VHH binders against o75319. Designs and how they scored, part 44

Target 1, 181 residues: o75319
Amino acid sequence: GNHIPERWKDYLPVGQRMPGTRFIAFKVPLQKSFEKKLAPEECFSPLDLFNKIREQNEELGLIIDLTYTQRYYKPEDLPETVPYLKIFTVGHQVPDDETIFKFKHAVNGFLKENKDNDKLIGVHCTHGLNRTGYLICRYLIDVEGVRPDDAIELFNRCRGHCLERQNYIEDLQNGPIRKNW
Key: E = the ipSAE of ESMFold2; O = the ipSAE of OpenDDE; V2 = 0.75 times the mean of E and O plus 0.25 times the DockQ between their complexes.

## First folded at step 3 (VHH)

Design r15 (framework vhh_6fv0_2)
Fold by ESMFold2-Fast, scan of step 3:
Structure r15 (fold): chain B 181 residues (1-181), chain A 121 residues (1-121)
Amino acid sequence: as target 1 above (181 residues)
Amino acid sequence: QVQLQESGGGLVQPGGSLRLSCAASGFTFSSYEMYWVRQAPEKGLEWVSTISSSGSTIYYKDSVKGRFTVSRDNAKNTLYLQMNSLKPEDAAQYYCATYDYLWGDEPFDYRGQGTQVTVSS
């Protein structure tokens, strides 16, 4: 059914922009069909996402959806002016090299196309934490040359929640740099 | 009781074809998004394909796109994966899954034995 994802209510809807980057992380927005199972204060629809980003004086230029399901919300629930990219990832698993490259390519393409503005890349999985934090940190480490512990600390502080999965943390700290084509 | 039963795996040579089936029971199959996932020995679980409840919206892992075709027969409660031009990297245990087996951070809680695909000469 239309069940609220486990622990979804435990996480802040939207983090803060990660300083020095174009990234902002958030948990999955839930379409109106989920609202009957939520108190008004718990609602976080696609519209609520854009309102919260605006409240921070920021603007989204791209949404990268890391979930593998279409049940939470539809791309048509988003403004047509904001591109939407779905990269299918499985929870609990460190993303494979193909997925990491796809994420890096999307980010690099956005930055090239948006060099004359300050629009943000919004990234989410279900909780906006493990898969989201992994891919953002992997990008910062591999492409921007950020030290792993610094990338993780920056993500944790700005998201308002710490990366929880040890396999993701271990790969970021000690895994190889992914040299995709 | 919700059950998924995979079949159709086997040994093929590179470039060969296999058709996998997943027989679903215990839930309203036609109302659920379905997935194919795979796991090679000593590796993590990889998403392969997603098909909407109606069958009208389909997505594939980039490395299998153009070679694999997912389909479903809601009248028979069966999910299919047609695999063509198989490569050694496709060798894995293949599982079908639905979102009813998922919780928290969306792990696939795959059930049953899956079906083994081996690619070798």
Scores: ipSAE 0.378, ipTM 0.711, lowest interface PAE 3.4, mean pLDDT 88
Fold by OpenDDE, second read of step 4:
Structure r15 (fold): chain B 181 residues (1-181), chain A 121 residues (1-121)
Amino acid sequence: as target 1 above (181 residues)
Amino acid sequence: QVQLQESGGGLVQPGGSLRLSCAASGFTFSSYEMYWVRQAPEKGLEWVSTISSSGSTIYYKDSVKGRFTVSRDNAKNTLYLQMNSLKPEDAAQYYCATYDYLWGDEPFDYRGQGTQVTVSS
């Protein structure tokens, strides 16, 4: 079951911090068992994630995993000092209200508890793009009052890849605000 | 070929119980993480539960926690979902699902025809 996700190699491993926010998006890190199928320069492990974050002079304070599977890596592969949250998020369709709420709640909880630091919220799905981008943008739009186009542009620029799915983009631009609490 | 066949659905009153089964064939069932998903009328597919290949790790949608129980019998190539205290909002077509390891990260690549769960008002 250690097959590299389709198109996984096509995406930058880690984006940049989104200015004005605590968000950083990345593709799913792969545990050691995947390394035999990758060139050294293609490898991106949980350890590599933290190294790349440090290279940006940042620190992760929370990881939100939006994938459905556990085959990519295990929470125990992460430092104990960094909380790990799994939010199962259906791909290719707009997340339901419960998923959106769960994400918002997690983010708000983190921000409340981390007012005294500048640690980042790391968010990923498989490619760290569509599901990840939607939920981050949905938060910025619904909670922070950011204009949809601005949120999308900011995410795309910082992730280094653009949201690909039209249904996500349309929902962000024209869809209703979701309940925050 | 991967084949999944759900059964056990039916009509129940609120507060009632159902036990769904999924018969799997055409792949090494014991090697795959399995999922329950559901689709209500005019809604998209939504995730309900995940169970690891060994059954040691389990996750639930928040709205079904404490009411639903997922399990599997790898020797019988069967997945189960015990649904207790059913609510009207649980009414949906329920699918057993898995993904293709070869193709990567697409959830619910494989699912059966589903079994209908109706909860009377």
Scores: ipSAE 0.022, ipTM 0.363, lowest interface PAE 5.4, mean pLDDT 90

Design r16 (framework vhh_6fv0_2; at its last look DockQ between E and O 0.74; V2 from the best seeds 0.00; counts 0 for: pae E 3.6 > 2)
Fold by OpenDDE, look of step 5:
Structure r16 (fold): chain B 181 residues (1-181), chain A 121 residues (1-121)
Amino acid sequence: as target 1 above (181 residues)
Amino acid sequence: QVQLQESGGGLVQPGGSLRLSCAASGFTFSSYEMYWVRQAPEKGLEWVSTISSSGSTIYYKDSVKGRFTVSRDNAKNTLYLQMNSLKPEDAAQYYCATYDYLWGDESFDYRGQGTQVTVSS
């Protein structure tokens, strides 16, 4: 069905670019079929996503979708010019090493191929917060050498919401660095 | 009441095969995408496979691609996971799961008791 995800309305649709990075986090856009269950001002479609990004004078170069459902929107709803990557990521659980690696690999690949522009990596899960924040922070910590607290603070500030899951926070702060290969 | 019951687990040697089944009841099975997830000892729950309601769209964890095959029989309300070329790292409790669309954070609200897969020489 077209049930609106719980608490989905409570989160800002789109965060801000994380300074010093190419990351921007947002909540999952919902395809048109969801609009009948939303007030006009609550609607956030794939099209709205791109409009909001433009309003920030930014451009998406890649979308990483961390949800593992297909009901929210279709890749076909996105511009053909923006690659779409699905990384099925279980909620609540700290992502496994394969998931983390896949995310890192995708990010690194993008950065390698997009050295000549300033396009952003858009990352989202359902709320664009916990799974999204974890993987972004994990990347910053493991690959960029950012202090865990700094990474978390940066993400929270830019997303406009704080990571909520303690297991994610704990893993980021005190967990082992994950291999980058 | 949503009920999922996994079966088919067991002990196999590396390279062996198992076929897991999941009997579903208490909901319109054919209307829901289904998932296989697994949890190894001292590890978190990890996603293994997704199959759309119709079975037309299928996804696998990279590490199981080419070895595992998910399928479903909507007439029988049953989900399957054929596991070939099993590896020690595949050892885990395997769960059939469906997503509660109301939760929003994609927590597995409905899963069975699981079936144990052990891979050992």
Scores: ipSAE 0.680, ipTM 0.858, lowest interface PAE 0.8, mean pLDDT 93
Fold by ESMFold2-Fast, scan of step 3:
Structure r16 (fold): chain B 181 residues (1-181), chain A 121 residues (1-121)
Amino acid sequence: as target 1 above (181 residues)
Amino acid sequence: QVQLQESGGGLVQPGGSLRLSCAASGFTFSSYEMYWVRQAPEKGLEWVSTISSSGSTIYYKDSVKGRFTVSRDNAKNTLYLQMNSLKPEDAAQYYCATYDYLWGDESFDYRGQGTQVTVSS
């Protein structure tokens, strides 16, 4: 059971802030028990995450973890000053409406509580790409009124990797706007 | 190799109850997180619940909180899902899973047999 996630090494650890938004995307940090399977330059721990964000002159105010497992790292491995929210999602599936609503509610709540600062919402799944990119783009399209292709292009450029799953891209471009009750 | 066998599904009226079981073999069950996932007709696969290896940390999909209870018996290598106050939207094929059984980017690319839950008036 201490296997490195498939293709995890293929992705940049952390992207750049998406201009005009409070979002930054990254791949899942791996706790110390995984480091014996990684070269020093491949390590990306929770501590490494915060160091890389700081190197960009940014500060995290919230982490949204989209994985369905707790095996990669524990909330206790994160600095106590940063709130952590777990939203369980299954990979390869377009998230259901309940999950989309929960993500939107968390983002809206953060933005209302953080009007007086410039702190970022950090979002990750395993690779910080498909589930992460989908939910961020879905928020931009549905809440901020961004054109789907513009949202996708912005995410791809800032993450440094393009959304890979056709079903996610198709839903973003042509799917219905998800309304909250 | 990991083997998981679900049972306990059936047909119930709205408001009814069912208890699902998952018999695990081929791995050290007590060392692994376990999951319940479901797929309704013409819908994608949905996460339902996660239970830690010890059973002390449990999470539920918002729409099933207060109605479903997951538990495990590590001595018997068995995972359970007690489903109460069943609603039509709970009708689905239910699967148990572990992270080594789900393939790729925490996906479920291969559908096992699962156990069918039907809710009808």
Scores: ipSAE 0.504, ipTM 0.771, lowest interface PAE 2.4, mean pLDDT 89
Fold by ESMFold2, look of step 5:
Structure r16 (fold): chain B 181 residues (1-181), chain A 121 residues (1-121)
Amino acid sequence: as target 1 above (181 residues)
Amino acid sequence: QVQLQESGGGLVQPGGSLRLSCAASGFTFSSYEMYWVRQAPEKGLEWVSTISSSGSTIYYKDSVKGRFTVSRDNAKNTLYLQMNSLKPEDAAQYYCATYDYLWGDESFDYRGQGTQVTVSS
């Protein structure tokens, strides 16, 4: 069932907006059924996500969910006014080009539709770190021309945790720039 | 305890069809979301499809949507993948899996030997 993902408790729920971008990263919110296994201070529900974003004087305009499952929360638990997009991303390995393309397409579409506001793209996987950090950095490098080390440093600082998987870091630093988006 | 056994692979020509089966035992199959994943030589693991415990929610990788159909028979503890219009790019070792509770959905828990799908003329 409703097993709390291992190490999920070890990560800050929500990061900070990445300056100069429209991104904010967070770990997966957990619906109420998970709270039986959590201390009150450990809870992080979809409602808690939106409260924490509001506390930062920010507003979400899109949530990109990189997980392969619906077990953590239901899209119906989110405000109807916030678009939700699921992009299935395999972990522990560098995401394939199709996944990267879908992410870039979603971000570019959001930026075009939201050019007249300052709403944020919220991105999460299970822990809001490795898959999330990779795709955000890949976008900044490939589309916005950010230097790999600068993209990684910005993500780490704003998420509050460093990217952990060396194969992701190596691909961001030394892998090909993907221009098909 | 948990056992997953894939079968139904083989050699087909481009455009052909195969039906894969995954026999599950050692757990309450009907309570688990199930996945098909595949791996080609020297390539990383590739997610193919997700099916919820009841079968009511199904997801596919874009490149197989419309060609592949995942299904399950909870009474027989069996997961299926009907693969139509096969392409050379579909050639791989196919595995059924559950999600890995240690990593959430970041990693798949697959334990079978898989079944080989080969597409050549």
Scores: ipSAE 0.349, ipTM 0.668, lowest interface PAE 3.6, mean pLDDT 88
OpenDDE, second read of step 4: ipSAE 0.361; ipTM 0.712
ESMFold2 (binder alone), look of step 5: mean pLDDT 80; pTM 0.800

Design r17 (framework vhh_6fv0_2)
Fold by ESMFold2-Fast, scan of step 3:
Structure r17 (fold): chain B 181 residues (1-181), chain A 120 residues (1-120)
Amino acid sequence: as target 1 above (181 residues)
Amino acid sequence: QVQLQESGGGLVQPGGSLRLSCAASGFTFSSYEMYWVRQAPEKGLEWVSTISSSGSTIYYKDSVKGRFTVSRDNAKNTLYLQMNSLKPEDAAQYYCATFGEDYDYWTQYRGQGTQVTVSS
């Protein structure tokens, strides 16, 4: 439906670029049909997303959408110059190995194709926190060799909010490394 | 208010079939992902199937793949679950459910359920 996602207003729209990486995390942008339910300062449309990234002197080269729905905005609402990838990910559950593989494949492909620029990979779920933070941290741990606690701390600091789901945190800290890459 | 009303449950023999229906009201049904979940006696809720708002993306619990088919009729605001080759393990109270527009925060809405019994 056209209802604002629960707790969506509780989160900052866009985090900061994660230093040493190409990642930036944000909450789901909401298309114009949601704006009548929002004060002007609460609006966060696809256009607002790009304006906020530009204000940080950054540029998006890819958006990875982890939500299980396409009701919040459509790919057509994004600039044609920015690729969009949808990975349908059910919340609450630790993402399965297939989802982790798809995410890693997309990130690695982007990095190879964007070697000569500094464009960012934008990642979001509904709040830009749990699924988003899990998959970014999983990439850093499994592919980049970052220590789990360091990856989590980096994500939390740059997003401006801490990962909330204990099962996600537990899997990152003590779970198996997914060695599909 | 979101209202979901399940029907179509009953008693069948192993190998039998049932078609469950869920009538939705109080929300824009065609804009919401829908779920079938079940609960056997003294067990927790178990996810069975998910169908996207358009009906184009469908997921099933591994143990029901090839036997169950979920579908929806957005013009009638109705969700269906066709259950074939029913096993004793499928006996449960079946609920249709929605989690709003996202599953990140469990704002679960479900009906009163319809009972499925599998025995001779």
Scores: ipSAE 0.016, ipTM 0.204, lowest interface PAE 6.5, mean pLDDT 86

Design r18 (framework vhh_6fv0_2)
Fold by ESMFold2-Fast, scan of step 3:
Structure r18 (fold): chain B 181 residues (1-181), chain A 120 residues (1-120)
Amino acid sequence: as target 1 above (181 residues)
Amino acid sequence: QVQLQESGGGLVQPGGSLRLSCAASGFTFSSYEMYWVRQAPEKGLEWVSTISSSGSTIYYKDSVKGRFTVSRDNAKNTLYLQMNSLKPEDAAQYYCATFGDEYDYWTQYRGQGTQVTVSS
């Protein structure tokens, strides 16, 4: 199916790199079959994503796709040179510990493998906001020791939109640290 | 009108096996990804497995990998979940689902579920 996600047009396609990190957040790219439902200025394909990242003088080294579906675009729509990781997350719900650990392991592995470059980890859900912001902030809090309010402020500023879901914000501020082993 | 009907749940002992089925109608089953999800009492929905439209690309939740096998029969519009080595933590209402992303959209396109109980 080719239904445009609810409120997808309301969000900026791509945020800015989060300073002091390798993260950049964006909304889900939509494959060519969606373009007949969009004005030219509303289009945001996988190709458009890479063009916008390049315009910021940045380069993607990994894409982490947090959507619960594969209907928006396929891994084959991405350049062969950029690894793609799918982590299925249900919207509206705080990701479970298994999902959080999977995200952390992927980020840590990328950073270890990419010590000699400055490539970015691109993270998206449908809007590039709630699930995306939660997992990035959770990583910064749990792994990098960033204070919750500072992590949230950094994400909001760089994404250009504030985290909207109170349950996600509440978990980040007052929830337990999820420790890896 | 999308309709999904799960069956095959029941009570098993730890280490036991069950085979779940999902009969699909009202859409071109062979053109869509299918999902298995579960919900334990007083817990949220939890993703279990995804299978591509052709059946060639499959993903599993880490805790079920090696124990569960998803498959589909596009000629019969049926999705399956073979569950082996069942653990008490697997006890839940199991649902099949299709072409959803957010929780609310997604619950519209899932069946009423089939209950799996594991005695400890």
Scores: ipSAE 0.016, ipTM 0.298, lowest interface PAE 5.5, mean pLDDT 87

Design r19 (framework vhh_etentamig_d1)
Fold by ESMFold2-Fast, scan of step 3:
Structure r19 (fold): chain B 181 residues (1-181), chain A 121 residues (1-121)
Amino acid sequence: as target 1 above (181 residues)
Amino acid sequence: EVQLLESGGGLVQPGGSLRLSCAASGFTFDDYAMSWVRQAPGKGPEWVSGISWSGDSTYYADSVKGRFTISRDNSKNTLYLQMNSLRAEDTAVYYCATYYEDLDSTPFQHRGQGTLVTVSS
């Protein structure tokens, strides 16, 4: 049903922009139907997301939704001016090469089309942490040439929470670079 | 409450094909993404394939990509897995599962007894 995702309340709604990049990470927004199970200060709707981004003097130009569900909010709950991209990923598993390449293509496409502005790529899974952090860090390592430890540290600091799943961290630190996309 | 009943398993030779079915009841089937999960003897569960609530998006483990096809019929509350070019390593009990994005510890919950697929020459 309309149950709040496990541990969702434990995480900050929105991180800060990752310096030197166009990325900002956040936990999944929950549509109005979930508010019955939340105190006012716990609410984080799609509208709340955009308000919090504006409070940081930032602007979203793309949302990449990594969840394997459409139950938490609908694309039509977002402003029509902000593109929404769904890349289905399953929790607990390191994303496969096809998923990694879809993410890289989306990011590269956005950057090419947004050279004349400072708009951000917002990325989220359920908690905005493991799948989100993995794909952002994978992009920085593979495409931007960032050292794995530096990418992870940057993400952790800006998200306000550390990547938790050891298999994701292990793959980032010691796994192969996915060069083709 | 949630009931998932798998069928279609059996003994097949390497290179053969099988079609698995999963009949769902006790929940609004078209509201949930569905998955196939398998468990080989002596091993933990392995996620195989997933399909969105509408059937418009499918996703596969690298080990089965190009060989297996997941589909669903929401009018019949039924999930399918077409398995082609079967290999000995595909031998497992296959479970259909509703993917629970909101369950951090156990997002893939097995249902019923599953259906046994044995690939052997």
Scores: ipSAE 0.302, ipTM 0.669, lowest interface PAE 2.1, mean pLDDT 89

Design r2 (framework vhh_6fv0_2)
Fold by ESMFold2-Fast, scan of step 3:
Structure r2 (fold): chain B 181 residues (1-181), chain A 121 residues (1-121)
Amino acid sequence: as target 1 above (181 residues)
Amino acid sequence: QVQLQESGGGLVQPGGSLRLSCAASGFTFSSYEMYWVRQAPEKGLEWVSTISSSGSTIYYKDSVKGRFTVSRDNAKNTLYLQMNSLKPEDAAQYYCATEYGLPDWYSMDVRGQGTQVTVSS
């Protein structure tokens, strides 16, 4: 189906860059075929994503797509100059260790390759909130040594919406550090 | 009313094979992506595979690549998962899903009843 994701309209399209990091979070862009179901001010296509990033004087160097579907947009809808990585995750539960390590490896690889620029890692799930916020915060806690509450606060402020899933928040605050990043 | 009925699970030795089926009804099957997900006891749901509506684009979880093959028969409204070289880590309840059965954000309750895969201990 070509149905708009539940509650997708409730969220800001793009957050702000998380200061001190290379991360920016956003909700899933919707390809042109979805625009018939949206008012002009509600549209958020792949093109709209890049325009909004440029409006913030930022540039994307990598997109990490955490959805388990290809129905919202295709990699071909993105500029060829921006690498796209798909990490399939199911919503509702905390991402598994395989997913966490895959995310960490992708981020570390990007940072090593992009030492000479200030390009951002764009991360999204359907709403750009729970899976997105969890994986970004997990990276900051486990790899960068940020305190859990500080990571969560930074994400919430920059995304413009607070993490909603209590099991995600609980794991970030009290769960174990995942080794082998 | 969307209905999904999984079958084909069972007990198998490590290195063995099983073929899972998912019979779909209540929606235009040929118009929707289909998914296989699994849940081991006391673990969360794990995505296993995605197949496009036409069957031409397929994705797999890294740990099952080369061992599992997803396919679909749109004329029969049926989704399949061929599982070869099964490992103990593959033991789980397997579910097929659509956007109605397992949305990215909500509701695991509308997926089918699943089919149990046990790899001998």
Scores: ipSAE 0.250, ipTM 0.605, lowest interface PAE 4.8, mean pLDDT 87

Design r20 (framework vhh_etentamig_d1)
Fold by ESMFold2-Fast, scan of step 3:
Structure r20 (fold): chain B 181 residues (1-181), chain A 121 residues (1-121)
Amino acid sequence: as target 1 above (181 residues)
Amino acid sequence: EVQLLESGGGLVQPGGSLRLSCAASGFTFDDYAMSWVRQAPGKGPEWVSGISWSGDSTYYADSVKGRFTISRDNSKNTLYLQMNSLRAEDTAVYYCATYYEGDDYTPFQHRGQGTLVTVSS
């Protein structure tokens, strides 16, 4: 189906860069075929994403797509100069260790290859909130040693919406540190 | 109209194997990620396994990793679940479902009628 994801309109399209990091979070962009179901002010295509990032004086160097589908947009809808990585992540449950490892590996690789620039890692799921916030916070806690509550507060403030799933929040606060190598 | 029809359930002894099938119709099957969800008597639904639209990526609940294999045949609009090393706790009605991408409100947009799997001596 070519239907708009439920509650997608309730969320801001793009957050702000998370200070002290290379992360920026956003909701899933929708390809032009979805625009017939949206008012002009509601549209958020891949092109709109890049325009909004540019308006913040930022530049994307990598997009990590955590959705469990390819129906919303295709990698070909993105500029050829921006790498795209798909990590199929099931919603509703805390991401498993394999998914967490894939995310950490992708982030670490990007940072090593982009130490000479300030390009951002764009991360999204459907709403750019629960799976997105979990994996970004998990990275900050496990790899960068950020306190869980500080990571969550930083994400919430910069995304403009608070992480909603209690199981995700509890895992971040009280779960084990994943020593993914 | 979206329709999902599960089959392959039955009675099996612990340690045995079963292969479930789900025949999909009424939508473009290869545009959707698919899942298997189970519901044991008196319990809520539990997500078991998921597969991407292409079949290139698979995911499993920790309770079934290493024992179950999800696959799909897009040319036949069919989803499969190969279940090995079955345990009594795998007893449930198994549902084929399209995966909904919303984080909090509609976890499975479409599901079938289910197929009963009973693991008992």
Scores: ipSAE 0.015, ipTM 0.359, lowest interface PAE 5.8, mean pLDDT 87

Design r21 (framework vhh_etentamig_d1)
Fold by ESMFold2-Fast, scan of step 3:
Structure r21 (fold): chain B 181 residues (1-181), chain A 121 residues (1-121)
Amino acid sequence: as target 1 above (181 residues)
Amino acid sequence: EVQLLESGGGLVQPGGSLRLSCAASGFTFDDYAMSWVRQAPGKGPEWVSGISWSGDSTYYADSVKGRFTISRDNSKNTLYLQMNSLRAEDTAVYYCATWYEGLDSTPFQHRGQGTLVTVSS
């Protein structure tokens, strides 16, 4: 069962920083045991992630892992100086209110504690697209007052791939704002 | 290689309780989120419950919320499902399964042989 996630190779490893925010999205890094199934140019380890962020002249201050598994890489594979937060999300359903509020709390806490630097919040699920895009856009809409279509367009442009799950897009456009915690 | 062995099923009356167990071997149990999946006679598989690798987060299908509790003991490589207030509609073979993350759905990648739960008088 050490298989590459389906369609994982179809997506760019790392997007661009979302202007006006501290967010950057990427697909799940894969630890060295997965590299036997990948060509050299397809590899995207935790080390590769940090090299690609550095190539953009950016620095990670927090990683939020939205996958429902620990099998792709371990927190120990990350630099000790970068906090790691796991928020378990199931893939096919829109994240529940508790998950949304947990994400918002983590982002707000990071921003409060990192006012004196420009470090980024790195967010990923398996593909760095649907769950990742949903929670980032939900934060921008609910907390920062961004119009839904603007948040989605900004994410799509910076990630380099468009949100694919129609139920996620529908919730962002037409769903209620989650204001109460 | 990967082996999952379910136990604890049986015949119970409506309103009764059962505790299912799943003994895992052949993989690093605490690296995987785990699920319970059931299959009723003549129906396809239905996802019932999921638990994160650490046990900190649990999820339930709407049909079982408030009645079932999923838990795990990573020191024993064992997954549990406490089933309370059982209904005839809960009659199914219950499977322990690892969570597959690929397509953003609820498939089960590895599943055991199952344990039969029959809710009837």
Scores: ipSAE 0.015, ipTM 0.293, lowest interface PAE 7.0, mean pLDDT 86

